# Ledger of designs, part 8: VH-VL binders against Large ribosomal subunit protein uL1m (MRPL1)

Target 1, 266 residues: Large ribosomal subunit protein uL1m (MRPL1), of Saccharomyces cerevisiae (q04599)
Amino acid sequence: FFHTAKKLYADDYKPAAMSSNAPSLTKDQAKKRELKRLVQRKAEAKRPATASPLYMPVTKALRYLRAAEVGRPQSQQTINLTTLVVGERGTAPLSGSVTFPKPLRYIKIAAFTNDESKLEELREKYPNHLIGGADLVAKIKSGEISVDFDKAFATPDIVPALQSQVARILGPRGVLPSVKKGTVSDDISSLLQESLGSMPFRQRGNSISIGVGKCYFTDREILQNIISARAAFKTAVDNQKSKKPNILSKTTLSSTHGPGIVIDFA
Below, E stands for the ipSAE of ESMFold2; O stands for the ipSAE of OpenDDE; V2 stands for 0.75 times the mean of E and O plus 0.25 times the DockQ between their complexes.

## First folded at step 1 (VH-VL)

Design l07 (framework fv_lacutamab)
Fold by ESMFold2-Fast, scan of step 1:
Formats: C-alpha cells, sequence, structure tokens
Structure l07 (fold): chain C 266 residues (1-266), chain A 124 residues (1-124), chain B 107 residues (1-107)
C-alpha cells in the first residue's frame, strides 16, 4: 500500500512536458488541450479531500509516516506538506512566510531588557535561552557567560548598555541587537515569536512544499503548524488581488520514505 | 565519546552534607540542560529537577526544594548536586542525565546520555 | 502531578515471544512519552521518545505506540539480553514522572 499510494500520487502530478507519448497536434489543438486540462484541474481543486482514495485523517496519516521512518536518523524524519496550486499562465507564484508555533530548527537566542515583568515572562516561555538585563550584559562583558547564541534581541531601553559595554564582543559576531536589523522592539515577545517560528515559502512550478514538523513532534504540534501554513497560504492567495487568483488544491503529508497521504486542508 | 562521569559513592551520617559531581565530555556542555534523577534501593526512578547549563537557572520538583541545590562549574564542564541536612530517606543512587530539550528551545525531549550513578548512603 | 500507571509490574516470557508493557497517564499527554531500559547496576538507557520514535542504536524489535492517555512498549521477539526493568516517563508537564517499572525475565 505505501509504495502504490506514493507512486499514484507522483504520477498524477507529472508535468505534461514530461510525457513523451503525446500525439502530434496543431497549435490550435494544443491550445484547446491545455485549456481542457486547466478546466479539469480547477474542477479537481473543488472536490472535497475525502473523495480522494489516498485520504486519511491527519492523526492516522502521522502514524503511517512515523512508521515509515522508524530507525532513520532524526535529520531524515521531517514531515512535509505539499499543496498543489492551480492557476492561469502569467499569474505570479505564491510566496510568503509561515510563523510556526513549534519551529523545526533550533536557534539559540539571547534577549535583553531592563523590564522585570518582561524578563519573568520570557524566562518562563524560553527557559533554554539566554534572557537577562544589565546583569547579563555585565556577565558577557566579563567573560562569565560565553557568546554561543545565534541571534540576539533587545528592548530599546537596554540598547545604550549593549552599545557601550558589549558592542566590541557582539558586533564582530553579527549578533549585536540594532534597530536597523529589526532586532530591537518594545514588544519583544512578539518579535521573538515571529523570529523563532518564521519559515519562508515560495511556489515552485505547480506546488508549495514546506516542512511542518518532525516525526518526534506531537500530533498537536504538527496540526498547529499545518493550520498556520494553511492561514499563510490563504493570505498569499488573497494578496494577489487578481481577477483570476491561484487556487489551492490537493494537499498531502509525506516523509522521506513514507507515502504521500491526502489531508483535509484547503 | 559523549559521556557523563559521576563522583564515587558516599557514606554520610544524618545531618551531614554531600556534593555529587557530574563531569561531561564529548559535547558542548552549555548546549544541553542537565537533569537529576534518583533511585532509592529496590525502587523506581524519581525526578529531582534540571538546570539550564547556559544561564545557571535551576528548576526543582516540589518535594526536593530547600535541601537540594544544583550548581555548575562551566570551566570544567561539571554539574553538581548538593544535599544538605541529610536524612535516612535520602539514601539512593543519584543520576545526572543530558536533556535534549535545547533542540526545540522550549521542550525537553528525553534523557539520552546518563551518568553511571552515585550511591549516597545515610546511616548512623 | 501527572501519575503514570505501568502494567504489568512483572513479566516472565520465553525467547522469541512478543511482549507488551502498558502505561496509562492520569491525563492526556499528547505523546510526550519516553521509554527506558535499566539493567541491574546500570543507569537507564533511552529506548523510545515521542511515544513511538526509536533512539539511535536501539534494535528494531523495540517499538512504541499509543495516544492520549494510553501508551505501549512492544518487544516483538524477546531476546535473552532484554532482561531488564522498563520504565515509561511523561515529559508533558513538570514534575516529570515515571511509571512504576516492569521487570522482564526469561522463563
Amino acid sequence: as target 1 above (266 residues)
Amino acid sequence: QIQLVQSGSELKKPGASVKVSCKASGYTFTSYAMQWVRQAPGQGLEWIGWINTYTGEPKYAEDFKGRFVFSLDTSVSTAYLQISSLKAEDTAVYFCARDTGYSSGWEYYGMDVWGQGTTVTVSS
Amino acid sequence: DIQMTQSPSFLSASVGDRVTITCKASQGISSYVAWYQQKPGQPPKLLIYWASTRESGVPDRFSGSGSGTDYTLTISSLQAEDVAVYYCQQYYDTPLTFGGGTKVEIK
């Protein structure tokens, strides 16, 4: 079943240009053929996901994908979401970013603020990251705490202390917070949430593909990431402001070795 | 190559203090939190708490607050568990273990590397 | 606190047998479950995390399954070296809690 499901899905979406056995057609016949295919794809996009023979509820799909990745390295245990996009020639490809509640990549950060209430909130939310105020700046200056974080963020009130005390340490590493880089904000909680969970996407050919989790994520975490991806893709469609916008079609979950499984998404 | 090596067994009298060490090697010490677990003779596993090796911030299970203190010496990649005012019921094997939680930034995943354990016996 | 109830507490089986150990949480824990193997005089060894993900180097005869409150560890073909105590653990919320353990012996 796994091999058959994956093969059928892939074959359904091969580009017409990859077919070597097409009959010889005039230019007018070729144009009529392309139009018929577009009409068929638009009709297919409007069918409910449950009509697909490859459909499963997300929880069942995740069980199957996890089973296929048993014994594989964690680097190969990514669960991918692929959404087919149906559109007319000349329509711009969809692009944007998704903010995931559960990021797929670990990025170690430092966050600086003089606001005690914000320090308490951030320490609860990000216990494995470096959160502090003037005391933390002093510890970095003294070498008591090593600079091994990938990014740093700050509220405006601590920026003068960062500039005067640790700019020579953080600046050469490219991690000194600055307004110019967008790493300084009064609303540091929103900035961290956006920065740590953000993943770009771009339509390539007739599809958008994005990682939505690892096999070791919980079903809830993967589902929340899928919901976030759906919202972002729909926002990208709305932003086209076209009289003939792109249509989100069949969406599948897959893993490196697992089958492509259709889910209810659009 | 990746390993945690703990200090040797301790025999203490009630009211004394003990300090157990856990030395890490083969990985970046400050990239992973250190967890502490104990096991009383013939009993199961009991979670004591964890310490963020980068910031030094500890978190203790409620039953272990007060007498149990986590600390670090980052210069030698070593974590410590200190128990003050020892009681007979503190007799147990104490384990340190590496937490893989740093991979996601907010969650702990499980304990993938364990020390060999330090037996602490409290008797008069 | 989340209580983890593990059963059976003791299991005796023959080499080649399929054995299952169950673990029930007092509330839904969304697959935040790990399984450990402990042999006498040794520290615990991580077998499975995220309910069903096998740790590197662990034989494929070990598998985990479950959702919500009910989780199982399965050994599909028991080997002599599998004699040990097995523990489940939730890491959905602090304090982290372990099951009472299952002692597996060969008959």
Scores: ipSAE 0.000, ipTM 0.400, lowest interface PAE 17.0, mean pLDDT 82

Design l08 (framework fv_lacutamab)
Fold by ESMFold2-Fast, scan of step 1:
Structure l08 (fold): chain C 266 residues (1-266), chain A 125 residues (1-125), chain B 107 residues (1-107)
Amino acid sequence: as target 1 above (266 residues)
Amino acid sequence: QIQLVQSGSELKKPGASVKVSCKASGYTFTSYAMQWVRQAPGQGLEWIGWINTNTGNPKYAEDFKGRFVFSLDTSVSTAYLQISSLKAEDTAVYFCARGRSYYGSGTWYYGMDVWGQGTTVTVSS
Amino acid sequence: DIQMTQSPSFLSASVGDRVTITCKASQGISSYVAWYQQKPGQPPKLLIYWASTRESGVPDRFSGSGSGTDYTLTISSLQAEDVAVYYCQQYYSTPYTFGGGTKVEIK
C-alpha cells in the first residue's frame, strides 16, 4: 500500500528548473578527455613503485601487517595482494590461475582412468587423492568411498562408465568430469599438473585481488607466492588478444586490519 | 586437539602375529594418508609405507612387502598395522604419522606433522 | 631408492654455539626435505619442511637451507633442551627415506 502511494507522489513531482553555466562536452570532446586520462594512467603505471610515498620493501610490509593481526583468529590472518589494471573500456578483463609454492588451502581431487600405466603413475604422484578406474567408479556408486573431493578429472576411456554409473552422484555436485569443463584429457598427468595447485584470479573493475599467504607463513613463503602471482599476471597480460591490451599498474599488500602498502611487483 | 593414539606395547614369540592400532581424532580422517615408520632399538627411522585412508590402497617399501599389512576402520578413524610370522628382527617401536599435504601434487607434503606415541613390539622366545 | 647421507653422525657443542647438520640426496629432490627432532622416549617432531620452512611453534633458532641434492639444518644458538637426534627425510618420491641421524649433545 505505501509503495503505491509513494509511486503516485513521485509521478506527480515535477523537477525544478535549473540553470547551468557550465559548458557541455560534445561526444567528441568527452572522448578526447577520456583518452587523455587513459594515456596519463598508462604513464603512471610505468613509474617505479619506489616513487610512491606508500612504498615499503616486502619484508617491512609483512612486519607491519602481522602486527596489525596479532591476537586475531588464524582464519582471518590472510595477506592479500591487489594489482591495479589500466585498460580501455571494451577490453576483456584479465583472468588466469596462479600455482603457489605454498598453497593457502588444501584441495582434494579424484582422477579416473582405465589405463594401468597411468594409474600407477598417478598413485605415486598423488598418494592420498582418489585415483582409480572402473573399481573406483563402482565403489563411489556403492557408497564405499566418500565423495569428499573438490575436483575430478578423467581420461576419455572411462567417461562412459562415469556417465552411466555415477552421473547422479557427481553431476549435482558439479564434479562430474566433462570435455566441456576441460576435465577430460588423454594426457591426464599434464592436465593435473596444469589444473592443481592453482588459485584462479579474475579482474574485477580495475583490479585483480588474490590471497598470497597467512600471517603465520614465513617471509620466504609469502615472497615465493608473490613471485608466482607476478609471473601469472604477466602471462595473462601477454596472452591478451586485444590490439589495445590491459597493463598492470600499482600493487599493494594488505591484511584484514592492516594498512595498504605499495610494493615492487610489476 | 589433533592427535594419534596407538595401542600398547606387545611382547610376542617368533611366528606369532601382532596388530597395532592408531586412532585419529581432531581432523577428517579420510583427508590425509596414514604413514607408518619403524625404529629398531638404538637405530634410525625407517619408512614402512602409507595407506590412502579413503580408498584403502596401500604402498609399501620393498623391505616390508609380504608380512606387513595396512588396514583401516574408517567408522572409528583407526588405522592398523599387522605383522605376521614375527621374527626377532621385527623388534622395534612402530609409529603411525599423518602426512600433511596441500593442493597440487599429492607428493607435496609438509612432512609428517602429527605422530602417534609409538608402539613397542618385542619379539623374543 | 633415493639415499639420504647425513653428517655428522654425532656432534658435541656448547650452549650458545652455532650447529650445522648436512644431508645429501643421491639425486635432485627439489626441496622436498623435512627435518625432525627426536628426544629419548618420544616420537619425532617436525621442525622444517620444504627444505627451509619452519613448522609452527618451532623456535626461530632452527633454520633450514639448501637446494638440489644438498640440504642443511642450522641451530643458531644451541640450548640445553636441543639435545636430541635429528633426522632429514626426502619426500620427493617413494619410498620416503631418512638420513642416518645426528646425535647432538652438550659439552
Scores: ipSAE 0.000, ipTM 0.431, lowest interface PAE 17.4, mean pLDDT 83

Design l09 (framework fv_lacutamab)
Fold by ESMFold2-Fast, scan of step 1:
Structure l09 (fold): chain C 266 residues (1-266), chain A 125 residues (1-125), chain B 107 residues (1-107)
Amino acid sequence: as target 1 above (266 residues)
Amino acid sequence: QIQLVQSGSELKKPGASVKVSCKASGYTFTDYAMQWVRQAPGQGLEWIGWINTNTGNPKYAEDFKGRFVFSLDTSVSTAYLQISSLKAEDTAVYFCARDEYVWGSYPDYYYMDVWGQGTTVTVSS
Amino acid sequence: DIQMTQSPSFLSASVGDRVTITCKASQDISSYVAWYQQKPGQPPKLLIYAASTRESGVPDRFSGSGSGTDYTLTISSLQAEDVAVYYCQQYYSTPFTFGGGTKVEIK
């Protein structure tokens, strides 16, 4: 089974070359061909995942993918989810973001607030991140603390201090908190929870691909991320507000060295 | 050998409660959802709902919300259906059935491949 | 809710006959249909899933076909042991729903 799955989902698969000796199609014939192919793709999108010879329940799929990645570096042990998208000609590609319960990468953040109660709460919850008020702003201004964080968040009460004291330091790095970027909120705890797991996605060609976990994640963590991805993709379809919206089709789980395994998703 | 073994028949009076058990063996209990179906005397099959055996989250058909409650005891691979405030129209054979689901995909699109033998519940005065 | 209309409700045929049972969904169920066989005093047994895939151990004489809203279970050569009630079921959307059943008897 493993060898068969790899062969069917090889990266370098190339469809048969178009014959240079093929007769020219009329415009009517070309239109008929496109409509027939679209009907076939829509029908395929509605087939049960269980009809695929490469189908497995997610937990079984994860066992195969983990086995394929044994001994590989942790940075390369990513489980990817790819969903094929069927769309009418001219339909806008799908895009959006997924908030994962279990983020795939550690990002270092900074959080700023003048509220002592919020500082205590955030420091307990996020001990490995930079959490502070005016003191943290002063240390960044002095160079005592380097700007090595990937994102920064603030409550409205400290934004004036950030603008006056460290805008020249944080601004050029793109990490200055702002209302326009959605990085300023009175409810900073909810903002951090939502943002730390957020991952963007966009349709490229006929598919959407997103990492949903690492091999060292638990089955539960990966499955919760898959559920989140599904919800986000369905929301992106709903947001199209089109008479002919894109249709989510065959979804596969894969890893760098493992097979492509069909799962029930769309 | 995969089996679902249900508890024995029950004779109850209106207003009583009944708890039907469904014990699984021969497979990993939490890898498969458990569905419940009933069949009134001389009638066809009627879907009650399903329960995710990993999360414990139930889904009920609208007609069965309120008095019907699914529960689990994963330590003994057993699913339960409890019916409160029994009525005469609850008289039926109640089946549990295994549903091969992908719990990371909602709604699950799965059929019932293994069935319990059924538990007859009779509600009469 | 998706309604499953099954016909006929009863049929009587001879051993060796080709038997056809039909099932019509109130909306497109994308081949998410299963067929079950139930003998008196027994639980239902899965015969077909995904409209046309035969469950392991089910005799070749049983086949399923159809798409969209219209599905068919065929028994190519009826045997005496096939006397049972047959049910179609959609598992496309909750609540899952069954057809009314078809009772098959030998003449």
Scores: ipSAE 0.000, ipTM 0.385, lowest interface PAE 16.9, mean pLDDT 82

Design l10 (framework fv_lacutamab; at its last look DockQ between E and O 0.14; V2 from the best seeds 0.00; counts 0 for: pae E 12.9 > 2, placed apart)
Fold by ESMFold2, look of step 2:
Order: structure tokens, then C-alpha cells, then sequence
Structure l10 (fold): chain C 266 residues (1-266), chain A 128 residues (1-128), chain B 107 residues (1-107)
């Protein structure tokens, strides 16, 4: 095992110093070290979850996480799943959506269009969602309406107003409609219908996190949601256009006050 | 509604082949492994193997390697069991069953959570 | 391979009786045990998984317990509709293996 320990420490290199004569890394040396770190992370991603000292089967993990939330209102206790993502620099962040067999909460959607006939149709069909045109954009800009929606869609005719007035508000929250994300379309009715049954996810840094249940959900309900999340994450990986796509690595289950517990997800 | 519907019973002679189908509905087919189990007349349950429905990678119990072949058509959510060179001892009811749990594509550990949905069974009778 | 030794092979009891079926694994299996009920002419039905977790829709008279190598299915008050063959199954390692079955009948 000493050989393994020595191998782990073999990839050190000197950082660049601030002085003009301090040693520095060439671009080739920095690239080689980055590739070595990537190979190490990919190898760790392939190691079985049972090798972790924090591993447990999901039902055992759920018992501990529920116990950690004792004495709190169960309506406030979300079970979260976090998967590490291993990928090369420049690989696009993973994103997609999942439809859970047991939803955690109502998904709130916003739809933007300047077309008054579409507004009338959409408001009648979706009375509990934010449907509006320029007035809604202005209300979001002023802060009169809070950005509490999970997804937003737009027809092309209102995109310039969204870009000019609320991009600084909606963009950082990941809910700004865009053509590249497929959230801008002349047929937003179809997009709304498809999306109302799903929860979005997006890679943040090196991980994807999503709530998969409440503590009061049954073990089966949470397990089925976890399986659905796995399928959705795998589909997001399969949809990448890179020859070296992201790899789904270690997955943990957690609650607000409970520990992160390693589970066999992939 | 989640269900597995298998093909009808088969009467075969020794040396023939048979292909049993198992059509899934009501769930994402590629998110669950498909198990195959047989039950000889008056006998208990015997695990044949399973197949990863996303990759098509099978695993077989040792006694079933060779003549037993799993395959898939994911476009119609259907798994298949083909048995070649049929023998009299292959006379049994053959079940497909969905595995409750994670895909096993990268892992060999015991992390699966039981077979929660079963097909109705396909009787294969091999007689001379 | 992990052998599952199920006892008894046959059991006859009256309605309302407590029924106990046991499985012993040839090695520790860390609660990776499922129990199935199979009525005549039907496929098996999952009752219990992870040794003690009841499947949705299964009556609460069915319970599972055990650890290590020794696992038990209990029917707290036998009903007429519980006439079936019951199987344990380990899924700790491949090949997956079943117990020999326990046929339960009403006296």
C-alpha cells in the first residue's frame, strides 16, 4: 500500500511565484498536471460507492436522515441528492429536467408574450402561473413581482424587452428565456404543457443538486425519484456533443441538518 | 399503469429454439434492469440473469451461459430471452421482472432493491 | 454462491394464527433480502425488501426481520387469502438466489 500512497503525492508542481525571477510553469506543464488531476478524478468516479466509509444503502441512509430532522416540522424537511460531475475544462455544464413520480412541490412557470390572443388563451388555461407581456416585464424589473418561478418561456417578439430590462435579474437565476435553451418559441403552449410535469436541474460548479423527496415520503417514493433523477442526469450526459463527455461521480444523499451519506447512484 | 406483458406459451421439440418477449409499459424502460427467472413445474424460482436496459450488457448465472441470450428493443420497450438447443429440463415458466433500484452499469455491489413488477410468465414446454 | 435455506417447506395453520417462515443464508448478506408471495397460477409478488421494508399495498400483517445470516417473514394473523408459496431471495451478490419456498395452507 506504500506504493499507492507514494503515487498519490507524485503530481505536485511548484506554483508560480510573484517575483520576476521565480520559477513558473509553462503552458505545457500546466496542461499535463491538469490532465493528471482529471485522470485521477475519473478513476475515483469509477470506484464503487461501497468503498467509501460513509456509504450506506438508501433505506438505511433515509432512516438516519429522517432521525437527524426529529423535532422539526416535516413539511420543512427535504431530502437532497448531490452528484459530483467530472469533466474536462470547457465542457458545457449539464442541464435538463426530471419528472418525479412523486412531486415535491408545485412547479411555478412564467410565460412572456406580446401577443394578446396568446395571453388570453394561456391565462385561461394556466390561471396559477405568471402569464404576461410588457407589463409583467416591467413589474419584475421594478421588484413588484418576485422571481419565484422555476422556469420561464417566451415568444420571440418579447425577447428584446427581456434582454434589455430583466436579463440582469433573470440571467443569474438561470430563468432567462433563450433560443439556445429552447425556452423561446412561437409555440409556448406546447413548452408549458411539457414542462409542468418536470423539475429543472443545472450543474453548478462541479455538482448537480436536486431535492428528491420530503422526509415524510415513503422509502419507495424517494427511491423512485432517485431513479428518475439518475435517468435524467444520464440523458443530459448522453445529449452532450463532446467526444469526452462529463462523468457522473460520487453521489450523496442529505437533509437540511443531516450528514451527507454516500449512496450507490451510478 | 406499470406492467410487463410476456408472449404466449410455446411447445417445442428438443434442439429447437424459442424467443420469449417481455413488453414494458408505464415507466422509463431504460432506467431499470430487467431480470429473468424460471420456475420448473412444481419447483422453486431460479435466477437466469439480468440485462442493463440502457447499455444492453447482460449478466448470466453460470448454469445459463451459452444457450440463453438476452436482448432488447428499446424503441418498443421490450426485452427478449432466446433459448437455443432446447432440452427437456428447460421446460418451465419463464418470468421477466423489473428490478427496483439503480442501474448496475458501473457497479457489482449488492445495491438492488428487489423485483417489484413481474410479467405474467411464459410457459415453455419441451417434449419429444 | 450464497445458498438460502428456507424453513419450513410446508406449513398448515388456522385463520388468525401467527406464522413464521425463516431463511438462513450461507454467509452474511447485510439485510439484502426480499420476500415474495406466489399464488397458484400467478407470478411472484414482492412483499418485503431490505429484510424489513414492506412494499406498498402489502397488508401490515406481513413483516420482515433479521440480520446477518438469519431472516424471518412473519404473518401476524393468517388470512384465508394468504394461501400461497413464500420465497426469500438474497440480492447481496450475484448469482441471485432464492430459498426453496414455503407452502402455506389453511387447516
Amino acid sequence: as target 1 above (266 residues)
Amino acid sequence: QIQLVQSGSELKKPGASVKVSCKASGYTFTSYAMQWVRQAPGQGLEWIGWINTNTGNPKYAEDFKGRFVFSLDTSVSTAYLQISSLKAEDTAVYFCARELGYTYEYWDSGTYYGMDVWGQGTTVTVSS
Amino acid sequence: DIQMTQSPSFLSASVGDRVTITCKASQGISSYVAWYQQKPGQPPKLLIYWASTRESGVPDRFSGSGSGTDYTLTISSLQAEDVAVYYCQQYYSTPLTFGGGTKVEIK
Scores: ipSAE 0.000, ipTM 0.468, lowest interface PAE 12.9, mean pLDDT 81
Fold by OpenDDE, look of step 2:
Structure l10 (fold): chain C 266 residues (1-266), chain A 128 residues (1-128), chain B 107 residues (1-107)
Amino acid sequence: as target 1 above (266 residues)
Amino acid sequence: QIQLVQSGSELKKPGASVKVSCKASGYTFTSYAMQWVRQAPGQGLEWIGWINTNTGNPKYAEDFKGRFVFSLDTSVSTAYLQISSLKAEDTAVYFCARELGYTYEYWDSGTYYGMDVWGQGTTVTVSS
Amino acid sequence: DIQMTQSPSFLSASVGDRVTITCKASQGISSYVAWYQQKPGQPPKLLIYWASTRESGVPDRFSGSGSGTDYTLTISSLQAEDVAVYYCQQYYSTPLTFGGGTKVEIK
């Protein structure tokens, strides 16, 4: 029975051949139209989210989205946040990173230090991660331990050993700790904490989209991530070296199979 | 590490003023409301109020209106509680605590998820 | 103002015992309840929010339940480390109010 539904939607939207004879708007007319659109978009961005007919409180939105994903594999049950961005033509796209209190993906990390006290602490805090000193470096060098971690961090004391013994292994994989990358610190615990859960974001077109949770996350966890994302986006706007910075506009929550729901993101 | 660090113990005379600080670290300060709770010696917890760290808008319990004032310095991620005209009955440990749910004006009022991070407390003693 | 009546005020039990603390609201509060643990000389620690959701890092032996006006914190198997004062809190409406507390000791 499931086979037949695919065919119907494909055929009939023949894009009406927009007859080529639409009088080419003069450059001035085009500019005026663009300006008008920009003004309208800016005005829309100032409207409260509650004015949207698609508005729901975040908690209610999440209930609907979870319901939409019932019966789907957990791996496909991602909650996405999409924020529209209004900016003038030629403005740099927004980009940055957000550290989520509840990361969506497990990232395996390696941490290197010769400080035994730190090793013990790190092993206790991060039991599922690769934590070690000279011994771990040697095992990586020998191939006993495969490089299956996504990021690596180190204290300054072990960096020479990393550079001399495993740089050829870790370097090509982009996971070699370095001061330049900010992955080397005496306070490796703080470094790991700050780095875990960090997600990059970049404006694409007129919006920023980022995963903010899984359906099996608690409302609190998802909300914390949303708030973190908001803060990060705002920071990105504030960091724009423009007299006319971009404006964050309407924000929607969606799921893989769920609808877009407008939420308050002000 | 996510933490709230409060200022040290205070000994004051009746009629004096005190200002308790609560410095946040390890998280975005303006993303959580700051709650204030006190505990008199050997007594239970008493809610004083909260401040929206994004808007700066405070909410006080009725019993604390007037003498208790919340303020913020967002540049250093610090919340303050000022108590004026101190009374002996103000002797207590004062706690700051963060809570999720008060950062946006149009979010459902009453969407709270508990106070998940607390300061260590500041003891204020009022004695003649 | 919503009053939270917490009972008992004191509870002594043995390690491994099931412990139950009750909080009754003066009106319906629609699961807007949190539970806190406070050890001597320490600030309160959040255990449960939204009546039944465990905070991250809280042991499974702690559970919350209830609806309407009646809410319960349960420790399924009391441990020595659980010696503390426990508080319920409503956040249904302002002012936020706490229960009177339950001191839990081990026999």
Scores: ipSAE 0.014, ipTM 0.509, lowest interface PAE 7.7, mean pLDDT 87
Fold by ESMFold2-Fast, scan of step 1:
Structure l10 (fold): chain C 266 residues (1-266), chain A 128 residues (1-128), chain B 107 residues (1-107)
Amino acid sequence: as target 1 above (266 residues)
Amino acid sequence: QIQLVQSGSELKKPGASVKVSCKASGYTFTSYAMQWVRQAPGQGLEWIGWINTNTGNPKYAEDFKGRFVFSLDTSVSTAYLQISSLKAEDTAVYFCARELGYTYEYWDSGTYYGMDVWGQGTTVTVSS
Amino acid sequence: DIQMTQSPSFLSASVGDRVTITCKASQGISSYVAWYQQKPGQPPKLLIYWASTRESGVPDRFSGSGSGTDYTLTISSLQAEDVAVYYCQQYYSTPLTFGGGTKVEIK
């Protein structure tokens, strides 16, 4: 009895089979666990914002964030929006641009064209920017006008003059218009409209973060920027053209010293 | 999914009253103002007013003040438009629409006034 | 009240054509303009807000531009499914006001 039972147990022991099965089983279990976590994250993304203990109506959130920044320098009073993104492994990160009704930062531009009708149009629309033709190029070359603009754009007709006369001045500053950079166009009006107030965004890890205002902005200005960010993020999702695209999840507003507050977003 | 579902068509005699409902789903009802727009047969869009879904405060265009009344039942995420003393000229399709933006908990300033989600419309016909 | 004057009232164009609809406000409205598309028997659909921002899900062929009092909606390459009435709307101040509409048809 006892000796027979001991021999049967030894015959059933399979150390080699166990070891050969362990690596593939571990790999399959890891994959199954990741799938389960993905399902859980997708379910969480579909929960209403009001289910969060950190939820507030967006205007109440703005009051709390402004209170936290009282007495701080205005340059440091930025309100940030962070949206969590849920997606499958291998899905490209979301990226795009958002055009804010109320830009957080003013940018000064220079626009170059030899076309007189375009010069008239641009000067009327953009009176606070540098707009000119060969005369403006000459003034930059002579040092009469300093290069204090953040970006520069040109029509194709003036590019040779820019390259021959001011490339050594504008090139090192990264503001020389070029076809390669997308800063040269026959339709310069559309190019300027797109570039002024436009902010790029890109998914970092599992989130997208962007500034949406300053504490001294009005609530309306901040709300308009938040809605613009929402539209841009949804457009980035739509542009994936994937069977299983990324989904936008919990969105929070924060400031340097304030709490992270969950808001209704998408 | 985000949607607004309105009540069915109504046929009324002059002098009667009508109450159109607009039930919201798929979003936080009190975060967005509800707007009302009408369209007379073969005509364009005409703004009636809005109601702040958080405070309950309405705002009407002058031409609609008096006979037109907005109300809410937040427990069922529903907005209502009531028209009293109906006239033939009230014959139109009435739309509810969600404001493109957020509503204040304290006052109406700071909202977007564009409309991103629309109900299917309720036809109100006033005929003797 | 701010008056929104929309032109043309009607246009007929071919598939692939560039279509431009204009909207003029009676006073400066600081780009607080939305554009809507309405197909027969359907509610209006938001296309553009803040003069030039395209709503999510709206095809790239639709674009908005303008400033001050003058605004335009452009369809860069008209498709058969774009047959509709288009409306501009200001939301700079109450009462909110719409343009008279532009009926777009295919030849």
Scores: ipSAE 0.050, ipTM 0.567, lowest interface PAE 6.3, mean pLDDT 84
ESMFold2 (binder alone), look of step 2: mean pLDDT 90; pTM 0.929

Design r01 (framework fv_roledumab)
Fold by ESMFold2-Fast, scan of step 1:
Structure r01 (fold): chain C 266 residues (1-266), chain A 125 residues (1-125), chain B 107 residues (1-107)
Amino acid sequence: as target 1 above (266 residues)
Amino acid sequence: QVQLVESGGGVVQPGRSLRLSCTASGFTFSSYGMHWVRQAPAKGLEWVATIWYDGSNKQYADSVKGRFTFSRDNSQDTLYLQLNSLRPEDTAVYYCARDRYYDSSGYFEDAFDIWGQGTMVTVSS
Amino acid sequence: AIRMTQSPSSFSASTGDRVTITCRASQGISSYVAWYQQKSGKAPKFLIYAASTLQSGVPSRFSGSGSGTDFTLTINSLQSEDFATYYCQQYYSYPLTFGQGTRVEIT
């Protein structure tokens, strides 16, 4: 059933190719032709996603992509989002980072603070991670809690306790929080948000590609990641402060074996 | 202890406007998606609108789209629903509700684990 | 929109009865179904999510099952506090939709 859909979509869509080889044009004529082509590409970028024969609502797209990946190893079940970017010659490539509500790579963390209000907030937001103050430090020192976390963060107020009591335990594992590593901050909530879900992106050629989930993620997790990516891409466009900003164009969802499916994104 | 308290309901004539508020306490409001759900007298539940935890995505029921506007102020732990061009069929108790938190992944689902007590909106004649 | 149809609309039962409420989606929604209990004059109470996962604090006599289009809420040995209206809700896609409700009344 997905094989039929993949064949249909793969055969039915080809983005317009914009190439010109006009060596006899004056510089002014060449510039005008280039501008005309840019205007045309920008106009095509503004065409509704629903006009594409490859368009589906995101939830339906995810159903097809998951079907294509049934029985595959989890490492191969990534859902990718690719956004075409239309811009003028000489405009810097878009780059930045996205903080996902649901990270693609699970990282177990430990967070240390002596601030009771921060402990309450972090425990509510990150219930499956190790969150604590002097009590958690003592449990790690005693061996009651195993060091099975991938990364650790701290507020400045608990760093002396970490260094005196558990540096010999956490240091060899490379997880001791420090200012030099960027793992210590008064604003630990922002630091955790940035670190846990952060994924870099960089425009290559005319597109940005980023993983937005795994097939075993829920639809809502993938949708929330897609919206986070959208916000980050738009922020990257705004941050370049160009008189002629890049335009985010056609966006597709794909998986390793599935079709490319157009979604309503920009 | 988690709590949601709605306010701003009342009796208005057709075509008028109301602004509903919902104040959250006892949990990290900025980490949760929020919803408005309404219930007309002696009828069932109807989803009205969703706003994600950071305000980046908003969804509306077709019956209210273009007339109702949803917003949140995470610094004040408050949710707002602006009701414009009210119709008799908008008469209902309006509940604010919180997304369930899926703690194994840090994910939120559009299932409603905490509800306010509701505020009554009556559009007469 | 995904239409959620509950059956029956209402029924009479006695304490000790095993009661079953059915919810049918107009299209496949995987396991994205929640169930709520509402007593007269009160806000709904969350019972079940992901079709079959009980919310903490909900009595074990409640259970949910189903996947795809057909879902069931079962109350094993009905108690006096269980006389209420029950709603299913899909959260597979927007717009979010509820069933019309099933009123469980005392015989």
Scores: ipSAE 0.000, ipTM 0.391, lowest interface PAE 14.2, mean pLDDT 82

